# VH-VL binders against q0aze0, part 397

Target 1, 268 residues: q0aze0
Amino acid sequence: MKIILVNNRFKENTEKKAQEIAGQLSALNVEVIIDNGLDEPYAGTVDFIMVLGGDGTMLRAARRYGQRAIPVLGVNMGTVGFLSNIEINELAEYLPLILREEYSLEARMMLEVAVFQQQSLLTRVFCLNELLLRSNSPRMLSFALEISGQKLEPYRGDGLIVSTTTGSTAYSLSAGGPIADPQLDAFIVTPVASHIINKRPLVVSPEREISLHLLEEREAIIGIDGQIKMDFGAENRVLIKRAPHPLLMVNLKAKPFFTSIDRSLQRQ
Short names: E, the ipSAE of ESMFold2; O, the ipSAE of OpenDDE; V2, 0.75 times the mean of E and O plus 0.25 times the DockQ between their complexes.

## First folded at step 19 (VH-VL)

Design KK12 (framework fv_bermekimab)
Fold by ESMFold2-Fast, scan of step 19:
Structure KK12 (fold): chain C 268 residues (1-268), chain A 123 residues (1-123), chain B 107 residues (1-107)
Amino acid sequence: as target 1 above (268 residues)
Amino acid sequence: QVQLVESGGGVVQPGRSLRLSCTASGFTFSKYGVHWVRQAPGKGLEWVAAISYEGSNTYYAESVKGRFTISRDNSKNILFLQMDSLRLEDTAVYYCAKDRIYYSKAFYGMDVWGQGTLVTFSS
Amino acid sequence: DIQMTQSPSSVSASVGDRVTITCRASQGIKSWLAWYQQKPGKAPKLLIYAASHLQSGVPSRFSGSGSGSDFTLTISSLQPEDFATYYCQQDNYRPLTFGGGTKVEHK
């Protein structure tokens, strides 16, 4: 068995904990690769991925490894979030179940995002939560939203979010989008400060292809999972579709989504 | 410099066939939808047909549906219009035109036009 | 098919005049309307797309407005090179359809 340990390079104590866990796994005849985010993703075959950290670390792991159809377990290191399943102090208890493959998998859809500069592909990335298009100046954007070849009324405002159902509790929620059951596959399209009164979020089929481009030159930014940021202008175009593979999240412990939502909403 | 050049127009007899070509240069032809638009002598513009950038979707005006076939060869940067069962009402200058937005399955305006090629009829 | 009705069919104007041309769609086309200029013997030139957005290189005296079914092209101060025929065109529905044209001619 080969396991990747993904940790947060910006947390001072996570390297020590990763080494400790690697030692425990090696004692059980498990090969371990540590990914602290500084190097390229590990290219070899692996059987399992443990993410040591909060939701941000899970988002990075999903972008790096999510398309490989490998089980991914979120292990919380003290940061409250939606994407971890067990706490770090519970790992020893659950480790035998991991090694015997005695767990269930929850499939979470991902976005495939392709950003073009003129006619050339600038970047292609996969993400778990969302793509954000946002104005980077006091001026409103004017942009076109195309869904599977059909044009909606041009958008005027600060921007737009295209989210997965997993991302429904992230930036889309802050912008007024609905809370979605992550068991559903759908795009959630949420406007950011639209100038048109009562412009509503859309929930659309994950089989749809979504495209965005600016109708006039403005300073704008594309954001991906709150972690990648890129300039976006009138010569750019972004194409969004459902990624070929979902992220396969490991369930070792019952973590009811709606209980987690209730707790988070009560925190304000 | 972006350019479209039509060819293949001429004098035809009613009921015959004619094939128009439009050669593209100065842009990546395979990334854009393209159109045929015609204009009868002294009359207005009439949209005739369009083809998606990948070539899988074709669209026609009702007046030409079943008689005209639009196609493209992305490897050679050429747009075609095969015109069958030609009628006197098809007399016009035929323009090819490029759509504004790349990698789109919709249309956003025609920003580059060819010079046009005349299709007319002899008795 | 969407019918595009332009008015007037012709307008007589002098250099320096403000010229307005209207275009009405038979049903709602959102803001998906383009305006073209055509001079005799020449191919059309795109002026405005998405109802109100000026094509690069087109002088700022040209402007477009409207949404839904009613649209206007305005030339704020007519120049000698602006005497031409103007066409609206919708691209919200297939088939794409043009208006009948408006000829802007010398008084």
Scores: ipSAE 0.811, ipTM 0.919, lowest interface PAE 0.9, mean pLDDT 91

Design KK120 (framework fv_bermekimab)
Fold by ESMFold2-Fast, scan of step 19:
Structure KK120 (fold): chain C 268 residues (1-268), chain A 123 residues (1-123), chain B 107 residues (1-107)
Amino acid sequence: as target 1 above (268 residues)
Amino acid sequence: QVQLVESGGGVVQPGRSLRLSCTASGFTFSSYGVHWVRQAPGKGLEWVAAISYEGSNKYYAESVKGRFTISRDNSKNILFLQMDSLRLEDTAVYYCAKDRIYYSKAFYGMDVWGQGTLVTFSS
Amino acid sequence: DIQMTQSPSSVSASVGDRVTITCRASQGIKSWLHWYQQKPGKAPKLLIYAASHLQSGVPSRFSGSGSGSDFTLTISSLQPEDFATYYCQQDNYRPLTFGGGTKVEHK
């Protein structure tokens, strides 16, 4: 059995805990690869991915490993979040079930994002929450949104979010998007400070292909899961579709989505 | 230099066929949708046909539907218009034009045009 | 088919004049309207795309406005090289359609 432990290199306590857990797993005849974000993703085959941290660490793990169809378990280190399943102090209790592969899996859709510069592919990234296009200056953007070959009225404003249903509670929510059941597969398209009256969020089929490009030269950025940032100009184009594989999230313990939403709304 | 050059125009008889070509240079032809637009002598512009960048989607004006066939050869950077059952009303200069946006399934305006090739009929 | 109606069909103007050309679509086309300039014996040249966006290299005296069904092309101070025929064109619906053209002529 080979397990990747994903942790946040910038959290000293999390790094120490990852080493401790790696030692415990090695004692149980488990090969452990630690991914603290410093190196390229591990290229070999693995059986399981354990994410030690909050939602941000899970987003990084999903981006690096989510397309491999490998079970991914979120282990919470203290911060309340939506993407963890168990707490760190519960790990010892659940470890025998992990090693015997006695758990259920929940599939979460992901985005495939391809960014082009003058017809050349700059990058292809998979993400769990969203792609953000936003202005990087006081000037609003003018841009085209195309959905499976259909042109919408050009957008004028600060930007646009293309989100998964998992991402509906992240930046899309802050921008006025709906809360979506993550068991559903859909794109949520949420405008950011649109200057067009009545520009509403859209919920569209995950089989649709979404494209964005600027209609005039502006300083803009593309953001992915709040962690990757790239400059975006009039020579750039982004294509978004449903990723080939969903993230396979491990369920060891019931964590009802609507109970989590209620808890989150009470704290807002 | 970004350029489109049409060829194949000439004097034809009604009911005959003619094949127009448009050769592209100076840009990645295979990445863009392309159009045929015609203009009768002393008249306005009329959109004729378009083809998607990969060649799978073809679109026609109602006046030419069933008579004209648009096609492309991305390996040779050539756009074609096969014109069958030609009518006197098809007399025009035929332009090819590149659409603005690469890898798009929609159209966003025609930014590069050829010089045109004349199709006319003998009396 | 979407009908594009341009007005006027011709206009007589002098260098320095403000020239306004209108284009009306028979149905709403959002902002998916483009403006082209054509000089005698030459191919058309794209001036304005998506109703209001200036094509690279086109002088700032050209501007476009409008959305839905009513669109305007304005030349703020006509120059000698601007005497030409101007066409609007929609690509919100297939088939793509052009307006009948507006010829800007010397007085």
Scores: ipSAE 0.828, ipTM 0.922, lowest interface PAE 0.8, mean pLDDT 91

Design KK13 (framework fv_bermekimab)
Fold by ESMFold2-Fast, scan of step 19:
Structure KK13 (fold): chain C 268 residues (1-268), chain A 123 residues (1-123), chain B 107 residues (1-107)
Amino acid sequence: as target 1 above (268 residues)
Amino acid sequence: QVQLVESGGGVVQPGRSLRLSCTASGFTFSFYGVHWVRQAPGKGLEWVAAISYEGSNKYYAESVKGRFTISRDNSKNILFLQMDSLRLEDTAVYYCAKDRIYYSKAFYGMDVWGQGTLVTFSS
Amino acid sequence: DIQMTQSPSSVSASVGDRVTITCRASQGIKSWLAWYQQKPGKAPKLLIYAASHLQSGVPSRFSGSGSGSDFTLTISSLQPEDFATYYCQQDNYRPLTFGGGTKVEHK
């Protein structure tokens, strides 16, 4: 059995805890690979991925490993969030179930984002929450949104978010998008400060392909899961589609989505 | 140097066939939708046909549907227009044109045009 | 098919004049309209796309406006090289369709 432990090296308690857990797993004849974000993703075959941290650490793990169809467990280290299933102080209780594969899996759709510069592929990234296009200056953007070959009226505003249902409670929510049941597969397309009053969030089939490009030269950026940032200009084009594989999230204890929403509202 | 060069025009007799070619250079041909647009002598522009970047989607003006076939060879950077059952009303300069946006299933304006190739009929 | 109607069919103008050309679509095409310039014996040149966006390298004296069904191309101060025929073209619906053209002639 080989397990990847994903942690955030820049949080001292998390690094120490990752080493402690790795030692415990090694004592149980489990091979452990630690991913603290500094090196390239582990290229070998693994059986399970354990993410030690908050939602941000889970987003990084999903980007690096989510397409491998490997079970991924979120272990909360103290910060409230939507993507963890158990608390760190519960890990010892659940570890025997993990090792015996006594858990269920929840499939969460991911985005495949391909960014082009002129005719060349600049990058291809998978993400769990969203792609954001936004202005990087006081000037609003003018851009084209295309859905499966159909052109919408050009957008004028600060930007646009293309989100998964998992991402519906992240940036899309802050921009006025709907809360979506993560059991649904759909793209949520949410405008950011549109100057056109009738521009509403769209919920579209995950089988559709979405593309964006600027209609005039502006300083803009593409943001992915709030963790990747790159410049975007009129020579650029971004293509978004459903990723080939969903992220397989481990359920060890019931964490009903609507109960989680209620708890989030209470903490605000 | 982005360019399109048409060839294959000439003098034909009504009812015959003719195949036009358009050779692309200076850009990644396989990334772009491309069009055929014609113009009869002294008349306006008429859109004839277009083909998607991967070649799977083809679109035609009603006046040529069933008689003309658009195709492309991305390995050779060539666009074709096979014109069957030619009529006197098909007399025109035929332009090929590149769509502005790459990797798109829609059209956003034609930014690069060839010089045109003339199709006329023997009297 | 979407019918594109241009007005006027011709206009006589002098260098320095403001020239306005209109284009009407038979049904709504959003803002998906392009304008082209064609000089005698030459291929068309793209001037404006998406109704109001200036193609790279086109002089700022050219501007486009409108959305839905009614569109305008304006040349703010006509130059000698601007005597040409101008065409609108919609790309919201297939088949794509051109207007009949507007010839800008010497007065």
Scores: ipSAE 0.794, ipTM 0.912, lowest interface PAE 0.8, mean pLDDT 91

Design KK14 (framework fv_bermekimab; at its last fold request DockQ between E and O 0.92; V2 from the best seeds 0.85)
Fold by OpenDDE, fold request of step 21:
Structure KK14 (fold): chain C 268 residues (1-268), chain A 123 residues (1-123), chain B 107 residues (1-107)
Amino acid sequence: as target 1 above (268 residues)
Amino acid sequence: QVQLVESGGGVVQPGRSLRLSCTASGFTFSSFGVHWVRQAPGKGLEWVAAISYEGSNKYYAESVKGRFTISRDNSKNILFLQMDSLRLEDTAVYYCAKDRIYYSKAFYGMDVWGQGTLVTFSS
Amino acid sequence: DIQMTQSPSSVSASVGDRVTITCRASQGIKSWLAWYQQKPGKAPKLLIYAASHLQSGVPSRFSGSGSGSDFTLTISSLQPEDFATYYCQQDNYRPLTFGGGTKVEHK
């Protein structure tokens, strides 16, 4: 068995724990690779990914490995979030199950985000939570939203979020988006401070494609999962569709989503 | 320089066929939807047809539906308009135009136009 | 089909005048309206897209406004080179449709 431990290099406690766990796993004849985000994602085949930390670390892990159909376990290390399944102090208890592959998987839809400039692909990213378009100035953006070739009314506001159902409890929620069942595949399109009062979020079929481009010569920013940032201008276009593969999240412990919503949100 | 150049216009008899061409240069032709727009002498503009950047979707005005066929060769940067069963009312300058936005099946305005090619009829 | 009613059909104006052209759609087209300028013997030129956005290279004296069904093109101060025919065009629905045009002529 080969396992990747994903941690955050900026959090010393996660680094130490990763080393500790790596030692334990090695003693059990498990090959371990530690990914703290410093290096490129491991290109070789692996059997399991263990994410040590919080939601942010999970998002990074998802972007780096989510398209490889590898089971991903979130191990919470004192943070509050929606993407961890067990606590770090529970790992010892569940480790035998992991090694025996006695766990269930939950498929979570991811976004495929393609950013273009003058018809050239700048980047393609798979992400678990959301794509954000926002103004890089105090001025409102004017941009076009296209869904499956259908044009909506031009948006005017600070920006727009295209989120997965998993991402519904992230920035989309803060922007007034609905809380979505993570077992549902859908896009959530949430306006950010629209000039239109009470502009409602859209729930969009995962079979559709979404595109955004600016209608004005202003500078904007594209954000992905709150971790990737890039400039976005009039010559740019972003295309969003369902990723070809979902993230396979490991369920070792029952974690009822709806009963945990209030608790999780209160701690954020 | 972004440019569209129409050709193929001329004098034709009613009921006959004519094929117009539009050659694109200075931009990635295959990335843009393109249109045919015509203008009868002394009259206004009339949208005729459009084709998506991939060529998979074609749209026609009711006045030409069933008679005209829009197509494109992205490898050659050429747009075509096959006009069959031509009528006197088809007399016009025919313009090709590109859409503003790339990789879209929707239309966002026509930002580049050709000089047009004239189609007229013999008596 | 969406009918675009453009008014007036012609306007006589002088250099420096404020010129206003209106376009009404038979039904709501959101903001997906474009304005074109055409001079005799020339191809149309895009002026405004998405109702109110100025095409690159177009003078700022041109402006567009409106949404839904009623739209306006305004030339704040008419210049000699602005004498031409102007067309509105909707692209919210297929088929795409143009207005009847407005000829801006010398007074």
Scores: ipSAE 0.893, ipTM 0.949, lowest interface PAE 0.6, mean pLDDT 95
Fold by ESMFold2, fold request of step 21:
Structure KK14 (fold): chain C 268 residues (1-268), chain A 123 residues (1-123), chain B 107 residues (1-107)
Amino acid sequence: as target 1 above (268 residues)
Amino acid sequence: QVQLVESGGGVVQPGRSLRLSCTASGFTFSSFGVHWVRQAPGKGLEWVAAISYEGSNKYYAESVKGRFTISRDNSKNILFLQMDSLRLEDTAVYYCAKDRIYYSKAFYGMDVWGQGTLVTFSS
Amino acid sequence: DIQMTQSPSSVSASVGDRVTITCRASQGIKSWLAWYQQKPGKAPKLLIYAASHLQSGVPSRFSGSGSGSDFTLTISSLQPEDFATYYCQQDNYRPLTFGGGTKVEHK
């Protein structure tokens, strides 16, 4: 069995704990790869991914490994998030179940985000929460939203968020979007400070293809899961669709979304 | 240089067929939707047909539906209009035009036009 | 089909005049309207897209406004090269449809 341990190199407690867990697993003949964010993602085949930390560390793991259809377990290191399943002090209790593969999986939709300059692909990124388009100046943006070849009224405002249902509790919520059940597959399209009356958040079928481009030259950026930033201008387009694979989140401990929603929101 | 050049116009008899071509150069033809637009002598512009950049979606004005077929060969950078069952009312200069936005299945304005090819009928 | 009605069908104007052309859609087309200029014997040229955005290389004396069903093209100070026919076109719905045109001609 080969496991990736994902941690945050800037949080001393998670680095030390990752080394301890790696030692325990090695003693049980489990091969362990540590991904602390410094090196390129591990390229080889693995059976399981364990994320030590909060939602931000899970977002990085999802971006790096989410398209490999590998079980991913979130292990909370002290603060309640939306993406962890067990607490660090419970890991020893659940480790035998992990090794025997006695757990269930919850599929979480991811976005596939392709950014172009003119006709050239600049990058393709898979993300768990959202893409943000926003102004990078005091001036508002004027931009087009196209959904499966259908043009909506041009947007004018600070920007737009396209999120998954998992991302509905992140930036989308702060911008006025709905909380969505993460078991649903959908896009949630949330305007940011729209100047156009009656621009409401949209819930959109995961089968749709979404694209964005500016209607006039402005300084803009795109943000992906709050962790990747790129300049965005009049020669760029972004194309968004459902990623080929969902993130496969491990359920060892019952953690119903609606029972814990208030506590998870208070931690943010 | 970004160019579109129409060809294949001429004098035909009613009820016959004609095939127009539009050759593209100086841009990535396969990334853009393209259109046919016609203009009868002394008259205004009439949109005729359009085809998406992949060739998967084709759209026609009602006046030509069932008689005209738009197609493209992205390997050769050529747009076609096959015109069957021609009528006197089809007399026009035919333009091809490129849509302005790449990798889109919608239309956002025609930013590059050819110079046109004339289709007329014999008496 | 969306009917596009341009007004006036022609206008006589002098260099320096402010010229206003209107375009009305038979039903709402959001802001998805383009304006084209055509000179005799030439292909049309895109001036404005999405109601109000100037195409690259178009002089700033041209401006567009409107949304929904009613749209305006304005030339703030007419120049000799602006004598031409102007067409609006909606691109919200298929089939795409042009207005009947407005000829701007020298007095």
Scores: ipSAE 0.774, ipTM 0.904, lowest interface PAE 1.1, mean pLDDT 91
Fold by ESMFold2-Fast, scan of step 19:
Structure KK14 (fold): chain C 268 residues (1-268), chain A 123 residues (1-123), chain B 107 residues (1-107)
Amino acid sequence: as target 1 above (268 residues)
Amino acid sequence: QVQLVESGGGVVQPGRSLRLSCTASGFTFSSFGVHWVRQAPGKGLEWVAAISYEGSNKYYAESVKGRFTISRDNSKNILFLQMDSLRLEDTAVYYCAKDRIYYSKAFYGMDVWGQGTLVTFSS
Amino acid sequence: DIQMTQSPSSVSASVGDRVTITCRASQGIKSWLAWYQQKPGKAPKLLIYAASHLQSGVPSRFSGSGSGSDFTLTISSLQPEDFATYYCQQDNYRPLTFGGGTKVEHK
């Protein structure tokens, strides 16, 4: 059995805990690879991915490994989040179940985001929450949204979010998007500070292809899962579709989605 | 330099067939939808047909539907218009034109045009 | 098919004049309208796309406005090189359709 432990090296408790857990797993004849985010993703085959940290660390793990169809377990290190399943102080209790593969899996859709510079592919990224297009200057953007070959009325405003249902509680929520059950597969398209009054979020089939380009030169950025940022201009185009594989999230403990929302909304 | 060059026009008789070609250079032809637009002598522009960048989707004006066939060969950077059952009303200069936006299945305006090729009829 | 009606069919103007050309769609086309300029014996040139966006290299004296069914092309101060025929064209619905054209002529 080979396991990747994903942590954030710069969070004080996670590096020490990752090394402690790696020692425990090695004593049980499990091969361990530690991914602290600084190097390229591990290229070899693995059986399981354990993510030590909050939702941000899980988002990074999903981008690096989510397309490999490997079970991914979120282990919370202290803060309330949506993407972790167990707490770190529960890991010792659940470790035997992990090693015996006694758990269920929940599939979470991901986005495939392809960003082009002119006609050349600049980058291709998979993400769990969302793609954000946002103005990077005081001026509003003017841009085209195309859904499976159909053009909507041009958008004028600060930007647009294309989100998974998992991402419905992330930036899309802050921009006025709906809360979606992550058991559903859908794209949620939420405008950011649209000039058009009452421009509504759209919920569309995950089989559709979404594309964006600027109608005039402006300073803009593309943001992915709140972690990747790149410049976006009129010569750029972004294509978004459902990723080939969902993220396979490990369920060891019941964590009802609506209970998690109620808890999180009390903090706002 | 970005360029489109039409060829294949000429003098034909009604009821005959003619195939027009449009050769692209200076840009990635396979990335863009392309159009045929015609103009009868002294008349306005009339959109004739278009084909998606990958070649799967084809669109026609009602006046040519069932008689004209648009196709493309992305390996050779060539656009074609096969014109069957030609009528006197098909007399026109035929332009090919590139759509503005790459890898789109919609159309956003025609930014590059060829010089045109004349199709006319003999007595 | 969407019918595109341009008015006027021709306009006589002098250098320095403001010229306005109108285009009406038979049904709503959102903002998906382009304007083209054509000089005798030449291919058309794209001036404006998506109703109000100026094509790269086109002088700022050209502007477009409108949405839905009614659209306008304005030349704020006509120059000698602007005497030409102008066409609107919708790309919201297939088939794509052009207006009948407006010839801008010397007085």
Scores: ipSAE 0.832, ipTM 0.924, lowest interface PAE 0.7, mean pLDDT 91
ESMFold2, look of step 20: ipSAE 0.763; ipTM 0.902
ESMFold2 (binder alone), look of step 20: mean pLDDT 93; pTM 0.953
OpenDDE, look of step 20: ipSAE 0.883; ipTM 0.941
ESMFold2, fold request of step 21: ipSAE 0.742, 0.761; ipTM 0.895, 0.903
ESMFold2 (binder alone), fold request of step 21: mean pLDDT 93, 93, 93; pTM 0.953, 0.954, 0.949
OpenDDE, fold request of step 21: ipSAE 0.891, 0.890; ipTM 0.948, 0.947

Design KK15 (framework fv_bermekimab)
Fold by ESMFold2-Fast, scan of step 19:
Structure KK15 (fold): chain C 268 residues (1-268), chain A 123 residues (1-123), chain B 107 residues (1-107)
Amino acid sequence: as target 1 above (268 residues)
Amino acid sequence: QVQLVESGGGVVQPGRSLRLSCTASGFTFSSWGVHWVRQAPGKGLEWVAAISYEGSNKYYAESVKGRFTISRDNSKNILFLQMDSLRLEDTAVYYCAKDRIYYSKAFYGMDVWGQGTLVTFSS
Amino acid sequence: DIQMTQSPSSVSASVGDRVTITCRASQGIKSWLAWYQQKPGKAPKLLIYAASHLQSGVPSRFSGSGSGSDFTLTISSLQPEDFATYYCQQDNYRPLTFGGGTKVEHK
């Protein structure tokens, strides 16, 4: 059995905890690879991925490994979030179930984002929460939204979010999007500060293909999961579709989604 | 650098067939949807047909549906218009044109045009 | 098919004049309208796309406005090289359709 331990290099004591857990797993004849975010993703085969941290660390793990169809377990180490299943102090209790492969998996859709420049592929990125298109200046954007070959009325505003249902509680929520059950597969398309009255979020089949391009030259950026930023201009085009594989999230413990929402809404 | 060149026009008799070609250069032809637009002598522009960048979606004006067939060869950078059962009202200069946006299933305006090829009829 | 009606069919103008051309769609096409310029013996040239967006390299004296079914092309301060025929074209519905054209000629 080979396990990747993913931790956030910027969180206190996460590398120390990763080393401690690696020691425990090695004692049980489990090979451990530690991914602290400094190096390229591990290229070899693995059986399980354990994410030590909050939602941000899970988003990074999903981008790096989510398309490999490997079980991914979120282990919370402080910050309450939506993507962790157990707490760090519960790991010892659940470790035997992990090693015996006695757990259920929940499939979470991901986005495949392809960014082009002058019709050449610039990058292809997978993400769990969302793609954000936003203005990087005081000027409003003018852009085209195309859904499976159908052109909507041009958008005018600060930007647009294309989100998974898992991402419905992230940036899309802050922009006025709906809260979606993450067990549902759908795209949520949420405008950012549109001056057009009655521009509403759209809930769209995950089989649709979504594309965006600017109708005029502006300073804009594309953001992926709030962690990757890319410049976006009128010569660029982005194509978004459902990723080939969902993220396979490990369920060892019931964590009711709606209870998690209630807890989050109590924050300042 | 970016260029479209039509060929294959000429004098034809009614009821016959003719195949027009449009050769693309200076851009990645396979990434763009392309159109055929015609103009009868002294008349306005009339959209005839279009084909998606991958070649699977084809669209026609009602006046040519069932008689004309649009196709493309992305390996040779060539667009074709096969014109069957030609009528006097098909007399026109035929232009090929590139759509503005790449890898799109929709159309956003025609930004590059060829110089046209004339199709006319003998009595 | 969407019918595109241009007005006027022709307009006589002098250099320095403001020229306005109107295009009406038979049903709503959102903002998906392009304007083209065609000089005698030449292929059309794209001026404006998505109703109001100027194609690169086109002088700022050209502007477009409108949405839904009513659209306008304006040439502020007509120049000698602007004497040509102008066409609107919708790309919201298939088949794509052109207006009948407006010839801008010398007064």
Scores: ipSAE 0.806, ipTM 0.917, lowest interface PAE 0.8, mean pLDDT 90

